# Ledger of designs, part 12: VH-VL binders against Rhythmically expressed gene 2 protein (Reg-2)

Target 1, 260 residues: Rhythmically expressed gene 2 protein (Reg-2), of Drosophila melanogaster (Fruit fly) (q94915)
Amino acid sequence: MRSLSRFRLITFDVTNTLLQFRTTPGKQYGEIGALFGARCDNNELAKNFKANWYKMNRDYPNFGRDTNPQMEWQQWWRKLIAGTFAESGAAIPDEKLHNFSNHLIELYKTSICWQPCNGSVELLQQLRKELKPEKCKLGVIANFDPRLPTLLQNTKLDQYLDFAINSYEVQAEKPDPQIFQKAMEKSGLKNLKPEECLHIGDGPTTDYLAAKELGWHSALVHEKSYAYLVKKYGEDIDRDHVFPSLYDFHKKISDGAVVW

## First folded at step 20 (VH-VL)

Design y1 (from x6 with heavy chain L110F)
Fold by OpenDDE, fold request of step 22:
Structure y1 (fold): chain C 260 residues (1-260), chain A 123 residues (1-123), chain B 108 residues (1-108)
Amino acid sequence: as target 1 above (260 residues)
Amino acid sequence: QVTLKESGPTLVKPTQTLTLTCSFSGFSLDEYGVGIGWIRQPPGKALEWLAHIYWDDDKRYSPSLKSRLTISKDTSKNQVVLTMTNMDPVDTATYYCARVQTYTASGYFFDYWGQGTLVTVSS
Amino acid sequence: EIVLTQSPGTLSLSPGERATLSCTASQSISSRYLHWYQQKPGKAPKLLIYYARLRYSGVPSRFSGSGSGTDYTLTISSLQPEDFATYYCQQWGSSPFTFGQGTKLEIK
């Protein structure tokens, strides 16, 4: 952990970095759908969820924040949910869609839908124990909607964090440099330099390369091999800063095996 | 290895319709976020986006040329076809097809390009 | 539509020199929508920089992108002979998805 003492700001992504889904959205949607009388195949729901995720991000980026006119993030999710079920052969009637979608929206800000990634809680605990807020700030930078603070509270991750930034509220989505700049500002640290910052995430482009290009230090948490990542995203990915999990990252850091 | 190749007539008469086919390999148009776009470049001039089609069959056209353009895909054949009606000498250009790609689901770019095919419109 | 204006139109430099190319948008766009392409004579364009700042696979480290809002820059720290080409910026923020008019980088 000594190698981290050089940093004044350490930030994390959320989805698939600190937290992951307990079950796939398809399964979760299927379960809730059944309660509302909308029964369909979970695999179809999973497939169509992913499809609608891409469509919605393409047409209404940043959960509708970057749309003109602006779409409310609840409406964004409602549209995604409606499309997912409709394309799965279980269209939700319009008169029920509001209540149904709200149920899902509320559910996904609770610990019912989320669990910590391997090693995330232990790492945060150790960091907070060793690094005092006066010396090093711990924060979150996530492409996320306004539910992020509530989610962090409900999963009890907020106790380790000094701040949390979501793309919707800052009106900037990773890998845009503005959202990282906002994190630096939110830290409240004067004369903070990029080389004093470390960002940890699972996105090769949105987290790792984005932060690295800004002069931040960066760690990539990803299940794929280094060879795969370099082939797809290029040689700017450093082998020594790719880890299978935060557990592994924590172990390597503790062993003094990571050089920045 | 990702490859794209344009095919079609290299000479078209004014008022006739141009039909170009983009044949690609190394990927599928069923992949989420992927698409095929068409870009043209008159000799010695800049690049101009014409149209593209996404994996989900969503089609986008240049507003100024929309009335003249039709884009379609055949995923099973790994082909995308562009049709442009009422060709004019001003439409003489090298026409490229290119893969539409994204790493964020919201930011898209052209990462692979065909070699291009020169289409001359002349009587 | 969003108009991208590149400057200068032509840039004459020698190998080893630093090149700075500008792309100005008529309205503000997110950096994830701005890309740079390299085109050599008689060849198809190649993706060079995506999301304004990230080097595409295989692109040498001497290439870098920066900027935000309306102003973006492509920098080549030390020009190599193979770098002399035309460079285009392109935006994918709104339709039509326009290109700049290009900057021709030629050898002095």
Scores: ipSAE 0.950, ipTM 0.968, lowest interface PAE 0.5, mean pLDDT 97
Fold by ESMFold2, look of step 21:
Structure y1 (fold): chain C 260 residues (1-260), chain A 123 residues (1-123), chain B 108 residues (1-108)
Amino acid sequence: as target 1 above (260 residues)
Amino acid sequence: QVTLKESGPTLVKPTQTLTLTCSFSGFSLDEYGVGIGWIRQPPGKALEWLAHIYWDDDKRYSPSLKSRLTISKDTSKNQVVLTMTNMDPVDTATYYCARVQTYTASGYFFDYWGQGTLVTVSS
Amino acid sequence: EIVLTQSPGTLSLSPGERATLSCTASQSISSRYLHWYQQKPGKAPKLLIYYARLRYSGVPSRFSGSGSGTDYTLTISSLQPEDFATYYCQQWGSSPFTFGQGTKLEIK
C-alpha cells in the first residue's frame, strides 16, 4: 500500500463502487409488486425505473432537496415508484401506494437489496490495517438520500470508514465542487491539500473528472474500456487510473503498479 | 457521428407562421436524457433560447414566446419541428437546433449544434 | 429570470497571453447549470465547458472554468490565434435558460 502513502484522505462512491444491487430494480420491484397485487413485467419495470430516474433527477434534483419548494426524499421515492408501476401498466391503488412504497424504501436500506462490489471489503480491510485514522481518513461521498448511514451499517462497511457524506443532507451533488469541499472539512485534517486526496468511484463525470479538476487524484472503476470512456468523456481521463473493479485496483496498488 | 441540420424557409412575411425542422443523425430521441433545443441569434446579437423537447416528450418554452411556439418530435424520422406564429421583423435571426445532453440526469447542456439557418422577416 | 452579465464586453490580447472572462449571475446557480460556449464568426456555437469547470471532449487543456454561486470564470492560459471568438456563458438553472451577452476576444 506504499503507493497510497501520499494520501491523507481517501474517499469512495457507494453505488457500483463499494455496494451494488443484489438484483435489478426491475426484478425486485416485480417481486414486491406481485405480493401487493401490482403485477408487471420485470423488463417493463426495469425500463420505466430508468426512465423515472431520469425524469425525477431532471425535475426534482438531489432527491427533492434542490427543489423549490423542497420535496422530502421519501416523497421523491414514492413518486418515482408510483410512476414506474403506472407506466408499466399496473398503477398502485392510492390506498396502498404509501404502504407499498414504504416497504420498498425500507428494503433498500438493507443487505437484502445490496451486496458489496467485487473486492470492496478486502480493500477497505487492508486500508484500515495499513493506513491508520491518524495518518489517513477514509470516507464516502455519495449522491444519496439520508438512508446512507443505515445502509453502511447494515452492510457492515461503516466499521472501515471515518465518515460518510450524502448529497441530500449537504444540499450538494457530485460533480459540484461543494460536496468535495464538505468532505475535506468533515475529515478534520489540518492543512489538507487537494493533491493529498484520492477519490475512487464509477462515475466518469461525477467522480473521476469532478475530483481531478479540483486537484485531487482520482481512480475510475468502470466496466467500459479506456477507449470508450475517452471518446465519450474526453482526454482528461488517465489510462493508468482506470480499473475494471476494486479487486483490480487493490491488486495494482499492492503490486506498486500505480503512479500518482 | 452526431449531426444536426436546420431546414425551412429563409424568408417569411410579417404575421406568417415559421416552421423549422431539425433533422439529426448519430443518436436517437429514444435515449434517456437526450433532447433537441432551438436557439436563435439576431444578426450581431447574443444567443436566445426558444424551446426544447426531451426524449420523454416533456417540452419547455421561453416564457416570453410561449404563446407563439410549438415544438414536437418524430422519433422514427429523427426530426424535431418548431413552429413560431405571428412573425415580426424583430424575429429576423439565425435559428439553430442543438442536442440536449446530460451526464448526471440533473444537469443539461447543448453539446452539438446545427449550422444554423438565417430567417429574414420582411415585407 | 436569471440574468448573466459577462465582462469585459471586448478583450484585446496578444497570442500567448492569459485571458480571463467573467460571468456573473443575478442569483446563485448550482455549478452543474452553468456552461461556456465558443462562437467564431459565421459559425455555430461550440460547447467548451460544462458544469462550470469540466472540459467537453476535444477541448484543449488551456481552457478551464471555475467559480460557484454567482461568479464564474473562463480562463485561457496561453492564447492561440484560433481562440479569437465570442464566448457565451449559459445557465440551465431556471427558465428562461439565458445566455450572457458575450465577451468578444480579439487577438492583436
Scores: ipSAE 0.895, ipTM 0.938, lowest interface PAE 0.7, mean pLDDT 93
Fold by OpenDDE, fold request of step 22:
Structure y1 (fold): chain C 260 residues (1-260), chain A 123 residues (1-123), chain B 108 residues (1-108)
Amino acid sequence: as target 1 above (260 residues)
Amino acid sequence: QVTLKESGPTLVKPTQTLTLTCSFSGFSLDEYGVGIGWIRQPPGKALEWLAHIYWDDDKRYSPSLKSRLTISKDTSKNQVVLTMTNMDPVDTATYYCARVQTYTASGYFFDYWGQGTLVTVSS
Amino acid sequence: EIVLTQSPGTLSLSPGERATLSCTASQSISSRYLHWYQQKPGKAPKLLIYYARLRYSGVPSRFSGSGSGTDYTLTISSLQPEDFATYYCQQWGSSPFTFGQGTKLEIK
């Protein structure tokens, strides 16, 4: 992993990079819904969850942080949950909505809903073993709500990380340069240069291109082929820095096959 | 390949209603985050957003023109229709339809545009 | 509404020169809401830069975007003959989703 020794800051995205859902939100919602007497088709829930995700991000970006007036992130999720079930034919009664939504909100802070992505834990372990915090900081940059620290703790990923930035608290979402700047500041490293930073994530635009355009090094963890990615997002994506998983990334790095 | 094409009358009389159709291919309005917008440009002037409709049938209108605009979609036909009432010579412009796109679910832009259709309002 | 003011109105340069176009917003906006379009005479606009800094597919590397808050910049490092056009910035932060008045880049 000598190729990584050049970096003073390495950051990761969370969702679909370090952690992924154990089950789809639709299935998870369905299970919990059933407990609360809201029965509906899991496929419909999945579909409508994704729909409401887009709607909510469109209308209330950054989990409500960027709205005027500001929406609390709990309210943001409550609205998403309410919409998801309502559109699935299982509207949650108002008298139950707070309790129901709070249950889901709390549940998604735990390891019940999340599992490590392939190779994430092993990579972090190896990085922390080889890279001392005094020389290289490991951090998270995520478009996430304030539950991020708790989630990282509950999944035991926090033991490998020096800091975690969520978009809600810093009031900036990827790909905005501000959130990356906040990470640099949070690292506490003096005279840190962009070229000394590496960002690893699954978002072609939010992670890879965003970091790259700031002068950071960037690795894209994505299941799609390079050809697909280039076709969709352009030729600024470097083939040599696209990996199907963190496991593969780790392997390539270990083999000395990655050139930065 | 993504394509958009505007169709409708190129000449409209004052006070009449303009109806424009955007026909598109290469994508579907069932795709999350996608939409169709209308932008016009008077000759020699800047671009002006009019309205757009999202995949979920959410409609957005220019506040100054809202009372005159109606946008609708037919996903099955890959068409979006814009109507503008009470046309005036000042509304003479090239009208474009464009695809609304997002890569983040929160940041939207127009990535593909039709060739535009010149609509002249004259008695 | 958010007013986008572009400067200069007209920029006269020669091929090979560096072009710097400015877009100033009347209020602060996130960079993910700022985009640049190129329009040639008689043609439809084309997306050039999205999210303030990212080149759209097919856009040459000589084009770059920067900025944050209220101030954004489009830079063309070395002008090519085909780059002479009108450039518009556009914001998608709040309705109405306004365009700048445009900067016409003409050949000197």
Scores: ipSAE 0.950, ipTM 0.968, lowest interface PAE 0.5, mean pLDDT 97

Design y1 (from x6 with heavy chain L110F)
Fold by ESMFold2, fold request of step 22:
Structure y1 (fold): chain C 260 residues (1-260), chain A 123 residues (1-123), chain B 108 residues (1-108)
Amino acid sequence: as target 1 above (260 residues)
Amino acid sequence: QVTLKESGPTLVKPTQTLTLTCSFSGFSLDEYGVGIGWIRQPPGKALEWLAHIYWDDDKRYSPSLKSRLTISKDTSKNQVVLTMTNMDPVDTATYYCARVQTYTASGYFFDYWGQGTLVTVSS
Amino acid sequence: EIVLTQSPGTLSLSPGERATLSCTASQSISSRYLHWYQQKPGKAPKLLIYYARLRYSGVPSRFSGSGSGTDYTLTISSLQPEDFATYYCQQWGSSPFTFGQGTKLEIK
């Protein structure tokens, strides 16, 4: 862990970095839909969830927070859920929509829907043992709605973290520089320099390049090859700071194989 | 390899309707977040956005030109068509099509452009 | 409508010099909606910088972008002969999705 000693702040993305879905939204939505009498094919639900994720982010960015007028994040999710089922062949009746969607919203606060990514718990445990909070702060920076603190508590990750920033509450999302600056402020560290900060995430643009351009150090956890990533996202990605998972990242830093 | 190319008439008389086709390859409008936009540039002047269409058939038009513009796609042919009615000499410009792209699902930009086609409107 | 005002209108510089191009928005926009394009005479525009500060694939490291809110900057740290062109900023924050009027970077 000695290669990390230069950092006073280490931040993580959440989705597909620290936590991932236990099962696809298609399967989970399908199970809940069946309980409420709205039967849809799981593969259609998965397809239409992704389509509606793109539509909602295009039309109502940051879970509705960056919309004028502002949309409440619960309304944002209700609209996504309604569209997903309607496009999959079984619209949720208006009189049921609030209760149905609220059930899904509550479920996604829990470990029923989420599990740790490979190596995330082990890395956080070791960082907390070796990098004491007075010397190095550990936090999250996530494009996420206000459920984030509850999710971290329910998945038992909150015990390893000094803070969590969600984009909805701070009205700023990655890759915008403002959310990274808010994380530096939230850390409470005096005279914190960008080069003393490390951000770890799965988004080549939203996490890796965004932090790197601000003078932070970055690590990218991603399943695609370096060649694929450079071709799509450009040559600013450093081969030596791309890892298949947090498990591989942890192994490399433990072996002393990572230099910053 | 991503390519886009504009085709259509290069000379149009005032009041006529202009129809331009963007033919593209190396990507599909079935990809989430992808689209095609049209931008024009009068000789010696700045770029002006006209319209664009997303993979889900959502369409956006410049408000000042909306009554004159229609955009449509044929995903199976890898084509997007722009129609502009009631052409006027002031509409003389190079017309470009460009791919709409996003890396965040919320922030969009034009990453690949066609070579452009000059359309002259005169009697 | 968001108006993007670029300054200066024309910059005359020599190869090796540093260029600083400004783009000012009439109202605040999130940086992920601000982009920079390069256009050479007779050619289509090319994307240089997306989301205000991130280089598009294949763009040389001498190009950088910065700014937030209403004020954005494109910097070229050491001008090469191929960099003499017109540069446009563009916003995707609010319809109509406008371009600046351009800054022409000329060889002195």
Scores: ipSAE 0.898, ipTM 0.942, lowest interface PAE 0.6, mean pLDDT 93
Fold by OpenDDE, look of step 20:
Structure y1 (fold): chain C 260 residues (1-260), chain A 123 residues (1-123), chain B 108 residues (1-108)
Amino acid sequence: as target 1 above (260 residues)
Amino acid sequence: QVTLKESGPTLVKPTQTLTLTCSFSGFSLDEYGVGIGWIRQPPGKALEWLAHIYWDDDKRYSPSLKSRLTISKDTSKNQVVLTMTNMDPVDTATYYCARVQTYTASGYFFDYWGQGTLVTVSS
Amino acid sequence: EIVLTQSPGTLSLSPGERATLSCTASQSISSRYLHWYQQKPGKAPKLLIYYARLRYSGVPSRFSGSGSGTDYTLTISSLQPEDFATYYCQQWGSSPFTFGQGTKLEIK
C-alpha cells in the first residue's frame, strides 16, 4: 500500500461506500410499519421511499438544514416517513406518527439497518495498521444527519476513524467545497495540501468529481462500468481510479497497481 | 440521445393565449429528479425562467408571471405544455424548453435544451 | 429574488488568452445551486458548468468554475475560436431561478 503513503488525509463517504443498508428502506419500513399496524406492500414502500427522498431533498435540502426557516432533521425524516406510508396506502395517524417515526429514526442509528460494504472494514483495518494517525488521518465526509457519529460507533467503524463530518452539522452538502474544507480543518493537520488528500466515495459528482476538482485525489467506488460513468458524467473520470468495491480498491492498492 | 423540441404558434396577437408544447425523447418524466422547464429570451436580451414541472407533477412558476402561466405534462406522450395568457408585445421572445436534471437530488440544472421557437406578439 | 450580476458585460480577447468571467449573487448561495451556460448566436444555451465547479460532459478542460457564497467565476484558460459566445450564470437556490444578464465574449 505504498502508493497511499503520500497522503496525509484519507476520507470516505458512508452510504454505499463504508456502509450499506442490510435491507432496502422499503422493506425495513414495511417490517416496522407492520408492528405499528401500518401494513403496506414492500415494493410500494420502496418506490415511494425513493420518491419521497427526492422530494424531500428538493424541497428541504440537507435534511432541512438549508431550509428557511430551518427544519430539524428529525422532522425531515418524519415528513419523509409520513409521505412514504401515506403514498403507499397506509397513512400514519398524527397521534402515532411521532412515536412511529422516532422508532425508525432510532433504528437507523443501529447496526440492524446497516452493514459494512464489501471490503470496507478490511481496508480500514489495514490502513490503520499501516498508517499512523500522526502521519495520516482517516476521516468521513458524508451527506448525513447528526446520527452519523452514533452510527459509526454502533457499527464499530469509529475505531478506525479520526473524525467524521456530516453535512448537516457543517451546513454544507457535497459537492460543496466547504464540506471538504471542514474536513481538512477537522483533521487538525497543519499545512495540509489538497494533493495530500484522498477522498473515496460512490458518488460520481458528490465524491469523485467534487474532490478531484478541489485538487484532491479521488477514488470512485461504483458498480457501473467505466464506459457508463464517462458517458454520463464526462471524461474527467479516470479509469484507473474507478473500482467496483473497496475490496477491489484494497486489492489494487496492495498490488501496487494504482498510480496517483 | 436526449432531444427536446418546441412547437406552437410563432405569431400571437395581443391579449391572446400562447400555447407551447415541448416534445422530448431519450428519457422519461417518470425518472426520479427529472423535469421540464421553460425559459424565454427576448431578442438581444438575457434568459428568463418561466416555469418547470417535475416528474412528480410538482409545478414551479415565476412569481411575476404565475398568474399568466400554466404548465402540464403528459408522460405517456413525452410532452409538456405551457400556456401563457394575455400576451403582450413585450412577451416577444424565443421560448426554450429544457430538461431539468439533478445528480444530488438537491441541486438542479438544465442539461438539455430545445432549439427554441421564436414567438412574436403583434397586432 | 436573487439577482445575478455578471461582469464584464463584454469581454474582448484574442484566441489563446485567458478569460475570467464573474457572477455575483445578491445573496449567498450554495455552490451546488450555481451553474454556467454557453450560448452562441442563434443557438440554444448549453450547460457548461454545473454545481459551480464541475464540467458538464463534453466540456473541454480549459473551462473551469470556482467560487462560493456570492462570488463565482468562470475561467477559460486558453481561448479557442469556438469559445467566443455569451455566457450566463444561473441559480437554483431560490425561486425565481434567475439568470445573470450574460457576458459576451467576443474576439478582439
Scores: ipSAE 0.938, ipTM 0.963, lowest interface PAE 0.5, mean pLDDT 96

Design y4 (from w6 with light chain F97Y)
Fold by OpenDDE, look of step 21:
Structure y4 (fold): chain C 260 residues (1-260), chain A 123 residues (1-123), chain B 108 residues (1-108)
Amino acid sequence: as target 1 above (260 residues)
Amino acid sequence: QVTLKESGPTLVKPTQTLTLTCSFSGFSLDEYGVGIGWIRQPPGKALEWLAHIYWDDDKRYSPSLKSRLTISKDTSKNQVVLTMTNMDPVDTATYYCARVQTYTASGYFLDYWGQGTLVTVSS
Amino acid sequence: EIVLTQSPGTLSLSPGERATLSCTASQSISSRYLHWYQQKPGKAPKLLIYYARLRQSGVPSRFSGSGSGTDYTLTISSLQPEDFATYYCQQWGSSPYTFGQGTKLEIK
């Protein structure tokens, strides 16, 4: 962990970095749908969930925050949920949609839907043990809606973190520099330099390259091979800073195998 | 490898309809977030976006040219077709098709382009 | 519509020099909606920078993008002979998805 002593700010992405879904949204939606009398195939739900995710982000970026006029983030999810089920042949009646969507919205801020990624908790524990808050701040930078603080609390990750930034409240999504700048400000650290910051995430563009272009250090947690990543995103990805998991990252850091 | 190629007439008479086809390979138009766009460039002038179509068949048109434009896709053939009615000499330009791409699901750009085809509108 | 104004219209420099190209938007846009393209004579444009700051695969490190709000910049740290071309900025924030008028980078 000695190689991390140079950093005054370490930030993490959330989805597929610190936390992951316990089950696919398709399965989760299917289960809850069944309770409300909306039965359909889980694979269709999964497919249409992903489709509606792209459509909603295209048309209403940042959970509606970047839409003109602005859309409330609850309405954003309600629309996504409605579309997902409708396209799966199980349209939710309008009179039930509000209650149904609210149930799902509330469910996904709990630990029922989320679990820690491999090595995430252990890494955070070790970091907090070795790095004092006055020396190094630990934070989150996520493209997320306002439920992020509650989710971090419900999953007990907040105990390791000094702050959490979500794109909705900042009104900027990764890879926008503004959200990273906001994190630096939120750290409260005086005279913090980009080279004193480390960002860890699973997004090659939104996390790794975005941070790197700002002068931050960056680590990419990704299951794909380095060859695949370089082919798709370019040679700016450093092989030595790509890890299959936070567990592997932690191990290599502990072994002194990572050079920044 | 991603490739795109424009095909269609290179000479059109005024008032006629232009039909251009974009044939592509190396990717599928059923991939989430992907689309095909058309951009034109009059000789010695800047680029102008015309229209594009997304993977989910959502179509977007330039507001000033919307009444003259129609875009459609055939995913099975890896083709996108653009029609432009009532052609005028002012519409003389190199027409490009390009892949619409995103890495964030919200920010889109044109990452691969065809070589372009010069369309001349003349009597 | 959002108008993108590029400056200068023409930039005459020598190989090895630093080039700074500006793109100003008529209204504020997120950086993820601003992109840069390079076009050589008789060729199709090619994506150079996406999301204002990220280099497309295969683009040399001498190219960099910066900026926010209404003001964006493309920088070439040390010009190579192959860099002399026309550069366009583009926004994908709102329809119509407009291009700048271009900056022609020519050899002095």
Scores: ipSAE 0.939, ipTM 0.964, lowest interface PAE 0.5, mean pLDDT 96
Fold by ESMFold2, look of step 21:
Structure y4 (fold): chain C 260 residues (1-260), chain A 123 residues (1-123), chain B 108 residues (1-108)
Amino acid sequence: as target 1 above (260 residues)
Amino acid sequence: QVTLKESGPTLVKPTQTLTLTCSFSGFSLDEYGVGIGWIRQPPGKALEWLAHIYWDDDKRYSPSLKSRLTISKDTSKNQVVLTMTNMDPVDTATYYCARVQTYTASGYFLDYWGQGTLVTVSS
Amino acid sequence: EIVLTQSPGTLSLSPGERATLSCTASQSISSRYLHWYQQKPGKAPKLLIYYARLRQSGVPSRFSGSGSGTDYTLTISSLQPEDFATYYCQQWGSSPYTFGQGTKLEIK
């Protein structure tokens, strides 16, 4: 881990970096919907979940926190869920919607719905073993609602992390610089410089470029090729800092093959 | 390769209705988060946003011009149409269409523009 | 309505010099809603910087953006002949989605 010893702060994204869904939202929503009498085709649910994700983020950004007036994040999810089912042909009755949404909200706090991404646990274990906490802080920066601490606890990742920042609580989301600045503050490190910080995530814009343009170092974990990523997101993506998975990142770091 | 091109009349008389078509290629309005916007620029002046339409048919109009504007899309033809009623000489401008894009679903911008078409409103 | 005021109105510089262009919003905006465009005479605008700080594909590294809240800056570290153009900032935080009045960067 010698190439990481220069860093006093290492932060991770959550979704599709440390943790991923065990099954698609279409399948998970479909199974729970059937229990509540709202039977829909899983493929329609998947399409309409994604459609409503875009509509909700456009109209009520940051889970409703960044709107005026502010929307509670549970209400934000209830609205997304209601729209997803209604557009898929089986609206959830209003008298059931609160209980239905609460059930989904609770499940998505747990390892029933989430599992570690390839290599995430092994990397975190080695980082905690080899990078002393008094010298290097490990944290999470996620565009996420307030369930984040509970999710990290229920998936047992919290034991490797010094802190977690969710965008709802801090009123700032990636790629805005404020959320990265709050992570530096949350670390408690004195005289922390951007070049002593590393951010690892799967978002070319929200994670990689955002951190890089603040003077941090960054690593992109993404299944698409470097050629695809440069074509879509531009030439500021460094070929030597793109990895197919955290497993591959971990191997390259252990072999001394990464230069910052 | 993303391209956009505006088409329509270059000369209209006061009170007439202007109809402009944006034809585009290299992307589809089936893509989540994508849209087409219309922006105009009077000679020698700044850019002014007029309207845009999203992939889900959500439509936004400049408040000061809302009563005069209508935007629609035909996803199968890769076209978006803007109509503007009751044209006046002050509406003389270059009219651009541009792709609305997002990488976050919350933050939007105009990443590719057509060449523009000058519309002159004169008797 | 959010008004974007650009300063200076005209900036006269020589190739090789550093250009600093300011954009001030009448209300605070998340930087995710502020963008910069370049326009050369007779041409359509071209996106340079999105989300205040991120370069569009094909934009040279001498262009950079910074700022948050009400104050945003476009910097060109070493001017090239092709950089002499008019620059506009734009906000997408609140309708109407306004542009600044522009800064004309001209050769001295």
Scores: ipSAE 0.895, ipTM 0.939, lowest interface PAE 0.6, mean pLDDT 93

